VH-VL binders against q9h9l3. Designs and how they scored, part 68

Target 1, 176 residues: q9h9l3
Amino acid sequence: PRKMVAIDCEMVGTGPKGHVSSLARCSIVNYNGDVLYDEYILPPCHIVDYRTRWSGIRKQHMVNATPFKIARGQILKILTGKIVVGHAIHNDFKALQYFHPKSLTRDTSHIPPLNRKADCPENATMSLKHLTKKLLNRDIQVGKSGHSSVEDAQATMELYKLVEVEWEEHLARNPP

## First folded at step 3 (VH-VL)

Design c67 (framework fv_fezakinumab)
Fold by OpenDDE, second read of step 4:
Structure c67 (fold): chain C 176 residues (1-176), chain A 122 residues (1-122), chain B 111 residues (1-111)
Amino acid sequence: as target 1 above (176 residues)
Amino acid sequence: QVQLVQSGAEVKKPGASVKVSCKASGYTFTSYYMHWVRQAPGQGLEWVGWINPYSGDTFYAQKFRGRVTMTRDTSISTAYMELSRLRSDDTAVYYCAREYDYWSGDYYFDLWGRGTLVTVSS
Amino acid sequence: QAVLTQPPSVSGAPGQRVTISCTGSSSDIGAGYDVHWYQQLPGTAPKLLIYDNSNRPSGVPDRFSGSKSGTSASLAITGLQAEDEADYYCQSYDSSLSGWVFGGGTQLTVL
């Protein structure tokens, strides 16, 4: 079987009004939750809004941040050939200016068996925080200091592991 | 009823700018990425870039970076593509196309505008 | 310009079977990205014909089929009809370019 990794990214606002979401941190963990990658990333353009309350990113984090082009190369090298697990992962891929093959992507925001296990509507889009609380009895994204992408990536992987067997069988029978 | 309506044909001089509009109807404009694709006369399709109508995020093909600007007005469900410093080889039919569906990881264009001919000539 | 390679033209008689190939590379089709096909009738905008390698949108006849293997994809048209005369384009995603790519297009002529 292919190796599996989970990814979570934090974005800051760039552009004239800070409406452009630019990658500012990326965390990748393996199947066991070990951190494979965790770097602050410097966007190629000026940051207008750090979105700190959500992203956890502060100006000081950008002082020695990895330039986007370099970070992107590092991240893509890790992701290539892997099954990539994430929550609402399309946002992460957009921020990376990259898309992973659909057949190798697992989005925990879009797995009906996972929602069912959490006593949620199967076709609903539930937050990572909610699913983590319901299924793992763990609080993430607590406080006003912003998200921890490592914590979120680990939670995402653990959630997927709960339904991995069932979902992989489903995908085998119904290839995307 | 679901459709994309594009602005009319444009004739421009080299060095000028052109702004093409694409109005969406029949669906939630901000829920789907909008792409722009152009086609030179007698040639194939060429991807220009995409915009997220919700956030305004954009990504352009390398060929057009620094020369193309994609924007949107959510109040009227309209996307815009502006191409500056026009040259003769920019002559093409420019299409807006909806991506279906970024939530499912599908990256195909299921809805197309009728295209806007932009002619660049001296 | 075109990253994916298609034959410039194919032809067939009514009722015959024709195939259009789409050859990519390790950074697009070979990387596991899905292939989509579009039909463009003369003087019209492209129309989605096949998505995700082999799926047909509603309204597309079952005589149109798609497949993918390795770094290549193929569009097959059985029971060729006069109305099938059009340009056909394959599409995929290229990881090296971080963008969507099209084939050069194939002009199908019905004899």
Scores: ipSAE 0.035, ipTM 0.615, lowest interface PAE 5.9, mean pLDDT 91
Fold by ESMFold2-Fast, scan of step 3:
Structure c67 (fold): chain C 176 residues (1-176), chain A 122 residues (1-122), chain B 111 residues (1-111)
Amino acid sequence: as target 1 above (176 residues)
Amino acid sequence: QVQLVQSGAEVKKPGASVKVSCKASGYTFTSYYMHWVRQAPGQGLEWVGWINPYSGDTFYAQKFRGRVTMTRDTSISTAYMELSRLRSDDTAVYYCAREYDYWSGDYYFDLWGRGTLVTVSS
Amino acid sequence: QAVLTQPPSVSGAPGQRVTISCTGSSSDIGAGYDVHWYQQLPGTAPKLLIYDNSNRPSGVPDRFSGSKSGTSASLAITGLQAEDEADYYCQSYDSSLSGWVFGGGTQLTVL
């Protein structure tokens, strides 16, 4: 029995012409959707593009943001040894410069039963927004509550719970 | 019927302000971001900015910051774009457009208003 | 001052194929952002024609197709018809400008 958490990160554009993705916010919630961590994070590089429509981040959020190295340490302490749920989670791990064991990773963008419930092709990578609307009848990242990595992490956990029993049984028989 | 209905044509003097409206119907107004795009006569499309109709949050293209203000009234499902200190080169058709995303997370504009012609002349 | 580069015009005869290019840079199409295409008939608002590089909305015939490679995208129109005569615009997101950008537009003439 291991504890399970869900993570969602927001990235901003750094590097030449803003096309490098750097961590700028991270939210982690527990199985019940309670917030364990939620901080704005200051990248070590100059921010070229806040990508505000996607990230919800503006210059004002960076004034007292937690420096990347400190935030990374805090986040990894929470994730280590737990089952971590995310959507397209490889992007989050890349931004964290972190490798999480595949056996403890659950990516809601690559769970065939979840796509099947949404009437989508099993091998397609569906957006979190689309799956949440189809399966939970809830709008996220647009209109209802604004863009929030907390909201995204909560939605991701709820989506995983829809297939948890089936998928954990599958993984027990077919270890990654 | 999903549609965006814009206010009628406006003629303004240089230095004046203009406020264009965009009324949404046939969908949940607060569930989709609204963008504004303009097109000068015989010219191409130019993005102005977006508003989140639920929160009222806005983001404007650098060129328009300090002169444009976007607002909305959720009780009548209407978005507004106000452009101040008008110049002759602001003469254009101004469109509102609904933002959409089906799969990728890259946003596009799936529904457009018919446009409002704003003429700035002496 | 269009950010994405399109040819200003293209022409073809009924039944033929035409292709319209859209060239970006490392901050937009080259950064991995998807390309969308809009059709603007004379005197009308733009209408979504292709989204996410190659997908068609309901009601758009399969004569219209899109593709993307590197820093460029293209719109192909086969079986050209008189009613295809319009301006065509590509669109993407540009990280250097932190906003949506359009091509200069391509006027299609059906001869």
Scores: ipSAE 0.671, ipTM 0.881, lowest interface PAE 1.6, mean pLDDT 92

Design c68 (framework fv_fezakinumab)
Fold by ESMFold2-Fast, scan of step 3:
Structure c68 (fold): chain C 176 residues (1-176), chain A 123 residues (1-123), chain B 111 residues (1-111)
Amino acid sequence: as target 1 above (176 residues)
Amino acid sequence: QVQLVQSGAEVKKPGASVKVSCKASGYTFTSYYMHWVRQAPGQGLEWVGWINPYSGDTFYAQKFRGRVTMTRDTSISTAYMELSRLRSDDTAVYYCARSGEYDYYDSSGFDPWGRGTLVTVSS
Amino acid sequence: QAVLTQPPSVSGAPGQRVTISCTGSSSDIGAGYDVHWYQQLPGTAPKLLIYDNSNRPSGVPDRFSGSKSGTSASLAITGLQAEDEADYYCQSYDSSLSGWVFGGGTQLTVL
């Protein structure tokens, strides 16, 4: 547990028609759900689409945001050598321009036992909101003012804990 | 049949810039990262950086930051690497190489590689 | 200096077994990152030989195998043939550098 963290990132749209996803907030929590990192992050490119209804990011959050290069360094220092839990975590790693070791990565969107507990097809990619409601009886990502990456990271860690023993045993027998 | 075809050899003077091209065919150009790797004569492989052809995002090795620029043109499935302020020790074969699918987790090595472009920097 | 350490050369006779080591640190191989191996014949581009520690691309003979343990990886070549004479490079990702890293290369001579 001491070497496990959960991450959730919020992205804004940059580039033509806001098509490119750029990191604008990152939250990291420890095994117990305590916040280790939570910063707004300034993309190096012009923000075309804040995607506020999903990201919760607004122009005012960018005023004192940490520049991407600095934030990335801080985040990677926390992630390095740890088991990192996320939901559809490849999107977070892409936004960070980072490759985390496969053996130390846990993606709650691709854990068959977790889907099974939620009465979902084992190989389907289910949303964090659905799994959290079904398995933890908790509503997250409520309203239209955007998601909380802290709340999402906390929910993701709690979901992983439901299958941790079973999944770690599976990975020991079937290394990625 | 996946292929990467690179531009021809270049000879440059110190202080000049060089732009190498890499034309992809046989796969969806925007689905895979494109890497640039160089090899000085008789020496080993050195990673320069990558570009995501879908987004245009780039990441460069610290040694090359401020001197290298990677771009792409999706209409012709071509990636470019431009290296500026050339020095004699930039003389090398420059390779482009494809890595894993960017919209899926994990890179599974670099495959395929272009044949390489020899860049000679001399006065 | 290369980030990953390989012996500069290795040699063997036809039919023999040779192994090429690749030694990293806690920020690359030791951090759990996969190791890939490339074969470079004289005057040609590198060719992917082994990916994700031990997997062979289509067309690579089973005489080539890879393994990984701790901070190190190894490439094994059994039934050595004259055609195996080449330079071999290991590669991984280094989290402290945030980039891809290669070994210095090993020149294999078939005696």
Scores: ipSAE 0.012, ipTM 0.621, lowest interface PAE 8.2, mean pLDDT 88

Design c7 (framework fv_fezakinumab)
Fold by ESMFold2-Fast, scan of step 3:
Structure c7 (fold): chain C 176 residues (1-176), chain A 123 residues (1-123), chain B 111 residues (1-111)
Amino acid sequence: as target 1 above (176 residues)
Amino acid sequence: QVQLVQSGAEVKKPGASVKVSCKASGYTFTSYYMHWVRQAPGQGLEWVGWINPYSGDTFYAQKFRGRVTMTRDTSISTAYMELSRLRSDDTAVYYCARSGTYYYGEGSRFDPWGRGTLVTVSS
Amino acid sequence: QAVLTQPPSVSGAPGQRVTISCTGSSSDIGAGYDVHWYQQLPGTAPKLLIYDNSNRPSGVPDRFSGSKSGTSASLAITGLQAEDEADYYCQSYDSSLSGWVFGGGTQLTVL
């Protein structure tokens, strides 16, 4: 059987007017929610907007952060050959400049059975916070100090576990 | 109509640099990756690298790192590939080709391709 | 050197079937990455023939089909026609190289 991990990344704004999203933190947890990786990452470009309200990233976190090229290598060694779970995971893969196989990717923002269990329209893109509250009765991303990518990755894995058997069977019969 | 139009053939001496252009039309230039692929006469296809036209981020194949630079100009929907310190074995047709940026839809396939730019390196 | 392995040539008579193999490794096809196939007619740019293992773009006849299993992929061409004479390339993504990789190409000769 293939191993499974969950990922969540935090991005900061770089480029003109801070409109480009650059990787600034990455957290990866295993199936049981144990942390496999959690590092602050230094973008190769000048940071113009820390987006702290959402990212939790501050200038102090960049002082000893792992350079992007090195962090990317470490992260990809963990992801390669595994089923990777995330929420709106295309944003994480873009920030990593990485293509993960579609057949090994699970996006909890696009799993119809998960939305159905939460009494949400099957084709809607629901936030991680909303799905976690509805299905796990847990409040995440609380307060004004930014989100924890560890907390988000753990919640994402737990959400996927609720539909894992049903969804894996669906994917086996309907390959992506 | 989606198309990629490349600059004309170039003849260069060893040690020189060449800059090839690829002008996109018929789609949103910043929504897709632009790739560069080369083909030496009678040989196979070799991937050189890609650029994300939205961010300007690039990634190059190991063989070309230190010699290739990819840039773009979003005001004219044009991508560029510059190869420096040219050798005779850099003689090839250089293609630009478009791909998607994520796997939920249009993904990793290359479509369309430019018609190619022949770069000849000889003394 | 090509990363994916294809036979250098294949031949068949009009109306016959040919199959072109594409062999990768655990970091590309074996890692679950999709395989795409391109047809290159003499003097032209490559053209997308098959994408995501087995899908055909609009305008590609159903005589062309693709499949993938383990670390390998195959392109099958049935009802061979003279117009099919071309070079065929497979392509995938390799996670260890963080880049796209091509097969060495297969020259198809129709009689």
Scores: ipSAE 0.337, ipTM 0.772, lowest interface PAE 3.2, mean pLDDT 90
Fold by OpenDDE, second read of step 4:
Parts: C-alpha cells; sequence; structure tokens
Structure c7 (fold): chain C 176 residues (1-176), chain A 123 residues (1-123), chain B 111 residues (1-111)
C-alpha cells in the first residue's frame, strides 16, 4: 500500500494588488499526524499582502524563510509517489505550481461520504473548520493569529481516516 | 479562437542571445501556464521550461538553467523566452504552448501550440 | 533530459490498424501521471491528438484512441489513412524532474 500524507499551505498575496496567491508556508504530516515538513517559504515576488488574519504569516516569518524554488523541491520529494490528502487541495497544488496524479489525490472538500457523516449535503463544499468541529469535535483556526497549517494538515488527515475505507473502495470501483 | 503567435526566425552567432516572443489571444493569458518546447532539426521535442503568466514564476529544465530566462508582459498577453550563450546545438524550432493549471482542471496537456520560431546558430 | 521510449517508426497500409507504444518509468507514467499524444504533420507544429490517456479533442476522429497501463501508454490508429502520415509524440510529467517529458517520437508511414 502507498504511503499517505496530508498537506496544508498558507499563501500570501503577491503580484498586482496582491491577488496572486503565493506559497508562504507548507506543512506536511504523515498518516499518524507526525510532521514531515513545516517551513516558511519566501515567494519569488514581492509580498503585497501577508493575509495575516488568515495565513498567520508575518514579515518576521520571511526573514529566514526558505526560497520558493528550494522549498518546492523539498516538498515535491515528499509528495512524490504518495497519496496526498488535503482540503481544497487544488489551491495547495496551484501555489506549488505542481501536478500530482489525480488517482493519488484525496480532497476532503469533495468526499461525499465525509459530508454525509457530518450531516451535510453530499455535494456541498464544507470548510475544514466545520468538518473538524462536526466530526472530530475539535476547534481549529481559532483566534486572531491566523491558521496553523500543521493543525490543519493533521485535521485533514484525521477527517480522511474516518472515510478512508469506503472512499478507497469507491475510488477503486470508480477511478478518477 | 485560442491562438499563439510567435516572432519570426532568428539567425545568431555562437555566444549571442536570442529572445523569442509568443503573443496569446482568445483566452485569459494569466489563467494558463506558458511552456516552451524546442525541436532540433530532424529530432524530437524537448521541454525547456514554463512560466506562470499570472505571477511571473518560472521553472526551467535543468539543462537550461542559468542560460534561459522566461518573462511575460501581461499588458499585451505576450510571453518571452531568452536563451543566452548560444551554441550550434541550440539550433532548433522553438515552440510556445499553453497548458492548464490544476485549478482549472485542464491538466498538463499542451494546447494549443504556436507555429514555432526557427533559431539558427551558426558561425 | 529524460524521454519516454517510442519506436522510431511504424508503418501500415491504408485501412489497417497501427499501434504506437510509449514506455515510461516509475517517476512518470508509472507514477500515475496522465499521458498525452501529439500529431505533428510534416513542416507543422505539434497538435494535441489525445489527452488524459484516452480522450479526444474536438475534431479528432474516433479512429484515434489512447490507453494507459502500468508504466506504458499506447496510441492506436484504425482505418489508417494517407493523411495520418506524421510524427507522433507521447508526453507525460516526470516527478523526479518536476517537468514534462516527451517520447522520442514515432514516424508513421502509410504505405
Amino acid sequence: as target 1 above (176 residues)
Amino acid sequence: QVQLVQSGAEVKKPGASVKVSCKASGYTFTSYYMHWVRQAPGQGLEWVGWINPYSGDTFYAQKFRGRVTMTRDTSISTAYMELSRLRSDDTAVYYCARSGTYYYGEGSRFDPWGRGTLVTVSS
Amino acid sequence: QAVLTQPPSVSGAPGQRVTISCTGSSSDIGAGYDVHWYQQLPGTAPKLLIYDNSNRPSGVPDRFSGSKSGTSASLAITGLQAEDEADYYCQSYDSSLSGWVFGGGTQLTVL
């Protein structure tokens, strides 16, 4: 069986008016929730908006941040060949400017059985915070300090574990 | 219709630099990656690198790192590839090609392609 | 630069079926990345023929088909026609290179 990891990234705003989402932190955890990677990342472009209230990223975090190209290489080495679990993971992959095989991707924002378990519409897009509260009885993304990508990645993995068996069976019968 | 229009053929001496342009139309320029692929005469396709027109971020094949520079001008939906320290084996047709992003669900396929720009490097 | 492996040439008579193989590795096709195929007519730019292993863009005849299994992919052309004479390239993504890779290309001759 393939190894499984969960990823969560924090983005800052770069480019015109800060509308470009650039990777500023990436956290990766294994199946047990152990941190495999957690680094602040320096975007190649000037940061226009730190988006601190959401990202938790501040100027001080960028002082010794890992350059994007280096971080990307490190992250990709971890992800390669693994089943990657994330929430709205397309944003993470976009920020990484990376393509992961669809068959090895698990997006907890698009797993009907997970929503069903949370008494949510199966085809609705629920937030990580909501699902975590509903299914794990845990509060994440609280306070004004911004998100913790490690916490979010861990929560994402725990959520997936709840539906792993049935979802993997479903995917086996219905490969993407 | 989606279209990529490339600049004309170039003839350069060894050691010189060449800059090829690719103007996009018919779609949102910043929503797709722009790739550069070259093809030496009678040879196959070789990926050079890509640029994210939105952010300006680039990634080059290892073979070309330190010698290639990809840029874009979003105001005119144009991508550029500059190759420096040219040598004879850089002689090739250079293509720009569009690909989707993971977000847009269009994957890593290249479509469409420009018509190519012949770059000849000779003494 | 790493390339996918294709036969250098294939040939067939009009109306026949031909197959072009594309062999990769555990870091590209074998890693689960999709394979795309391009047709390059003489003196022209490559054109997308098959995407995501087996899908045909609009305008591509159904006599063109693609498949993928393990570390390999295959392009099949049925009812071969004279206009099919071209070079064909497979393409995928290589995680070890963090970049795209092409096959060496296959020259198809219609006899």
Scores: ipSAE 0.025, ipTM 0.693, lowest interface PAE 4.8, mean pLDDT 91

Design c8 (framework fv_fezakinumab)
Fold by ESMFold2-Fast, scan of step 3:
Structure c8 (fold): chain C 176 residues (1-176), chain A 123 residues (1-123), chain B 111 residues (1-111)
Amino acid sequence: as target 1 above (176 residues)
Amino acid sequence: QVQLVQSGAEVKKPGASVKVSCKASGYTFTSYYMHWVRQAPGQGLEWVGWINPYSGDTFYAQKFRGRVTMTRDTSISTAYMELSRLRSDDTAVYYCARSGTYYYGSGDRFDPWGRGTLVTVSS
Amino acid sequence: QAVLTQPPSVSGAPGQRVTISCTGSSSDIGAGYDVHWYQQLPGTAPKLLIYDNSNRPSGVPDRFSGSKSGTSASLAITGLQAEDEADYYCQSYDSSLSGWVFGGGTQLTVL
């Protein structure tokens, strides 16, 4: 009944020794996997570590990137009032400086039935790559040139759809 | 035991700046966000903004943008709120309060609170 | 001006029940954000009374309860006692403001 989207963000390292994670790309897809948003985002502070092997972000992507404040406004307009699916999604929300309602948030890294289907311990935090390989027989995040946040958002939505009926029923009985 | 200890009362003239401190103890300072909330005499609570002590990221309520600056010193587990260009209507008790992020720790509820710092702005 | 609307005062006799309402909008409570309640005794800092709509911290008696529906939340206090005389504030998060918002506060008088 409520519209559902999936999100995946890429972060770069800022601050001392590049230890702070700052938003540098965001992808949002709808229930069917169609892209609603996909932009490179310019952090307001100096990038110390592009973390390219994981983020896929390079200096060239920053040239015409959308400034953080503008991108944040655009992203929040898409997320507001929707069920938002992500993997370890609290990291994405932290990078956005955003608080999405718990009742409308679905984190595929914390759904016990999903781990059960993957023959993993129910309360373990499994990577998106592992769950996607195990349950969808698909390899994502291939190679050493970084991840595609579009690919990750699409995989996350597909993983959630495997447990959607069971998990929504659970949440209706056990509201967050 | 978790404690937030704030600096003492301040009296300032209009146009001056004030810097209030909040020293945390009894928990990992960088694992929780620190909020600042003010209360004018006889009035309600008003959220000023937050700081993530780990990253130094801040977010301020629209009303205070351009006048407030939040910082922290992780070596002494202390958060600071500096308010500039003070007006008489900035007279208030300023509280620090701890929260988790929305999804971990104590969630987004504010607990504990410091005892407050009275800032009086008068000529 | 407070973003969330509370009645400015409520009163009751010892042993009675009172309810304090907190009305928001589609961008805060109506958007699904949790509501927290704080009790402020005269001359003291606010203290967490109810969190995540209906949960009590350790040390808060069960005569305090919270609920949330649609764009509104309520704090119920049963078995009123003289020491309940205080100001009560609701709080939520507002997505349009990207920040925490409070109700204007309700002064409870125990008659």
Scores: ipSAE 0.426, ipTM 0.810, lowest interface PAE 2.9, mean pLDDT 90
Fold by OpenDDE, second read of step 4:
Structure c8 (fold): chain C 176 residues (1-176), chain A 123 residues (1-123), chain B 111 residues (1-111)
Amino acid sequence: as target 1 above (176 residues)
Amino acid sequence: QVQLVQSGAEVKKPGASVKVSCKASGYTFTSYYMHWVRQAPGQGLEWVGWINPYSGDTFYAQKFRGRVTMTRDTSISTAYMELSRLRSDDTAVYYCARSGTYYYGSGDRFDPWGRGTLVTVSS
Amino acid sequence: QAVLTQPPSVSGAPGQRVTISCTGSSSDIGAGYDVHWYQQLPGTAPKLLIYDNSNRPSGVPDRFSGSKSGTSASLAITGLQAEDEADYYCQSYDSSLSGWVFGGGTQLTVL
């Protein structure tokens, strides 16, 4: 069986209007929730909007942040060959400018059995916060300090573990 | 009726620049990435790079970095590829092709393709 | 130049079955990335023929099929027709290059 990791990224706004989501923090945890990677990342272009209330990113975090190209290399080395679990993970991969094999990707925002377990419509897109509260009885993303990507990654992994057996069997029968 | 309409054939001298256009229709221009792929006469397909029409972000194949510039005009749903310092081996048909964004969607396959723009570089 | 390896040419008589192989490496097909196939008729632009290893877009006959195993992929054409004469290209993604890669192309001749 392949090793499994969970990823969560925080993005800031760049570009002329700050509409470009640029990677500013990335956290990766293993199956047990141990932190494998957690770095602030410096976008290659000027930050227009730190999106602090959501991202938790402030100017001070960028002072010694890892340049994007370097961070990307580090992150990709960790992800390569592994099953990567995330929530709405397409956003993370987009920010990383990276494609992970579909067959090795697990998106907790698109797992019907997980929604079913949470008494949610199977085809609905539920937030990580909602699922975590419902299924793990844990509050994440609380306060005004922004998200913790480590906390979010850990929660994502824990959620997936609840449906891992069932979902892996489903995927084996129905490869993406 | 998704369509990509490309500009006409170009003839350039070595050292010159060429700018090819690709006008998209039948879909939301900013919701899909635009790729450029070229094909030298009698040769295979070679990926040049792509642009995110929404943000303007670009990523180029290493071979073309420093020489290619991809841009877009969202007001007219048009993507542009400019290749500078042209040389004879740049002679090729240049295609624009649509894909989805990263991962989800049709991010890693190209559909549809433009009809191509022949760029001839000769002294 | 091509990262993926295809036979330069294949041929078959009408009604026959032909296969086109596409061999990659551990950094592309072998890494688990999907393979797509394109058909390029003479003097035309490539057209998506197979996506995600084995799926057919609307309008593509079911006599076209794709498969992937290990570091290789294969395109099979059954009931070969004269109109199938074209160049066929496989395509995948290489994370090390952060870009798309194509096969060298295979010229299919219908005898």
Scores: ipSAE 0.179, ipTM 0.758, lowest interface PAE 3.0, mean pLDDT 92

Design c9 (framework fv_fezakinumab)
Fold by ESMFold2-Fast, scan of step 3:
Structure c9 (fold): chain C 176 residues (1-176), chain A 123 residues (1-123), chain B 111 residues (1-111)
Amino acid sequence: as target 1 above (176 residues)
Amino acid sequence: QVQLVQSGAEVKKPGASVKVSCKASGYTFTSYYMHWVRQAPGQGLEWVGWINPYSGDTFYAQKFRGRVTMTRDTSISTAYMELSRLRSDDTAVYYCARSGTYYYGSGSYFDPWGRGTLVTVSS
Amino acid sequence: QAVLTQPPSVSGAPGQRVTISCTGSSSDIGAGYDVHWYQQLPGTAPKLLIYDNSNRPSGVPDRFSGSKSGTSASLAITGLQAEDEADYYCQSYDSSLSGWVFGGGTQLTVL
């Protein structure tokens, strides 16, 4: 069977008025939640808005950060050929400038059985924080100092594991 | 409703440059990538590169780097491909084609395609 | 040369089944990237025939089907018709090239 990993990225604002989202941190965990990758990443463009309240990124994190091109290469080596789990994962792939195969992508913001288990409308896009509280009885993304991408990636993998058997069977019968 | 309309055929001498246009209609121009694919007479399809109409970011196949430039004008929903230092083996039909972006469910396939622009390079 | 390998030609009689193969490597089809198929009639632009391995766009008959296994994909055409005579191209994405790749094309002749 193909190996499975979960990813979560943090983005900062670059470009005019900080409207462009650029990769500034990436965390990848394995099936058991062990960290495979967690690095601060230096965008090639000047950072206009650190978005610290949500990203947890501060200027000091950029001092020894891995340049984008090098980090991207490292990350893609981990993701290639694996089932990749994320929450609203299109944002992560966009920040990485990377196309991952749809058949190997699992987006916990778009899994109807997961919403059903959480007593949420099947086709709604629910936040990671809400699903994690409802299904795992755990509070993530707490406080005003920013989110932990490691914590988010771990929670995302645990959420997927709740529906893995039925969702993989569904995908086998209804390929994307 | 979704349509890509390309500029007309061009005849160029070796060493010249050519600029082909692709005007999009029937969808939000900035929500999809625009690709360029060429086909030499009697030959197969060859991917040239893409442009993100929203950001202006581009990526070109290794073979064309240094000779191709892709741009767009969002006010008229038009993408451009300029190929410089033309050689006789650049003679081909050049197609624009739309693809999805990095979001879940977008896909990496090309639909629709423009009807193609024949570029002939001869002395 | 093309990155994905297709047979240069295939032929069949009306009503028969034909299969067109598309062989890649560990960096494209083998890496799990979806395979798409295009039909090109003489003098026309390619038209999307199959996307994401096995899905048909609106207007494509169910006589056309796609499948993928390992490093290869296949396009099957059942109930072959004269109007199916065309060139067929497979396409995928290659992670080592960071770009889209095509097969060399297969010319289908309906006898």
Scores: ipSAE 0.177, ipTM 0.699, lowest interface PAE 4.0, mean pLDDT 89

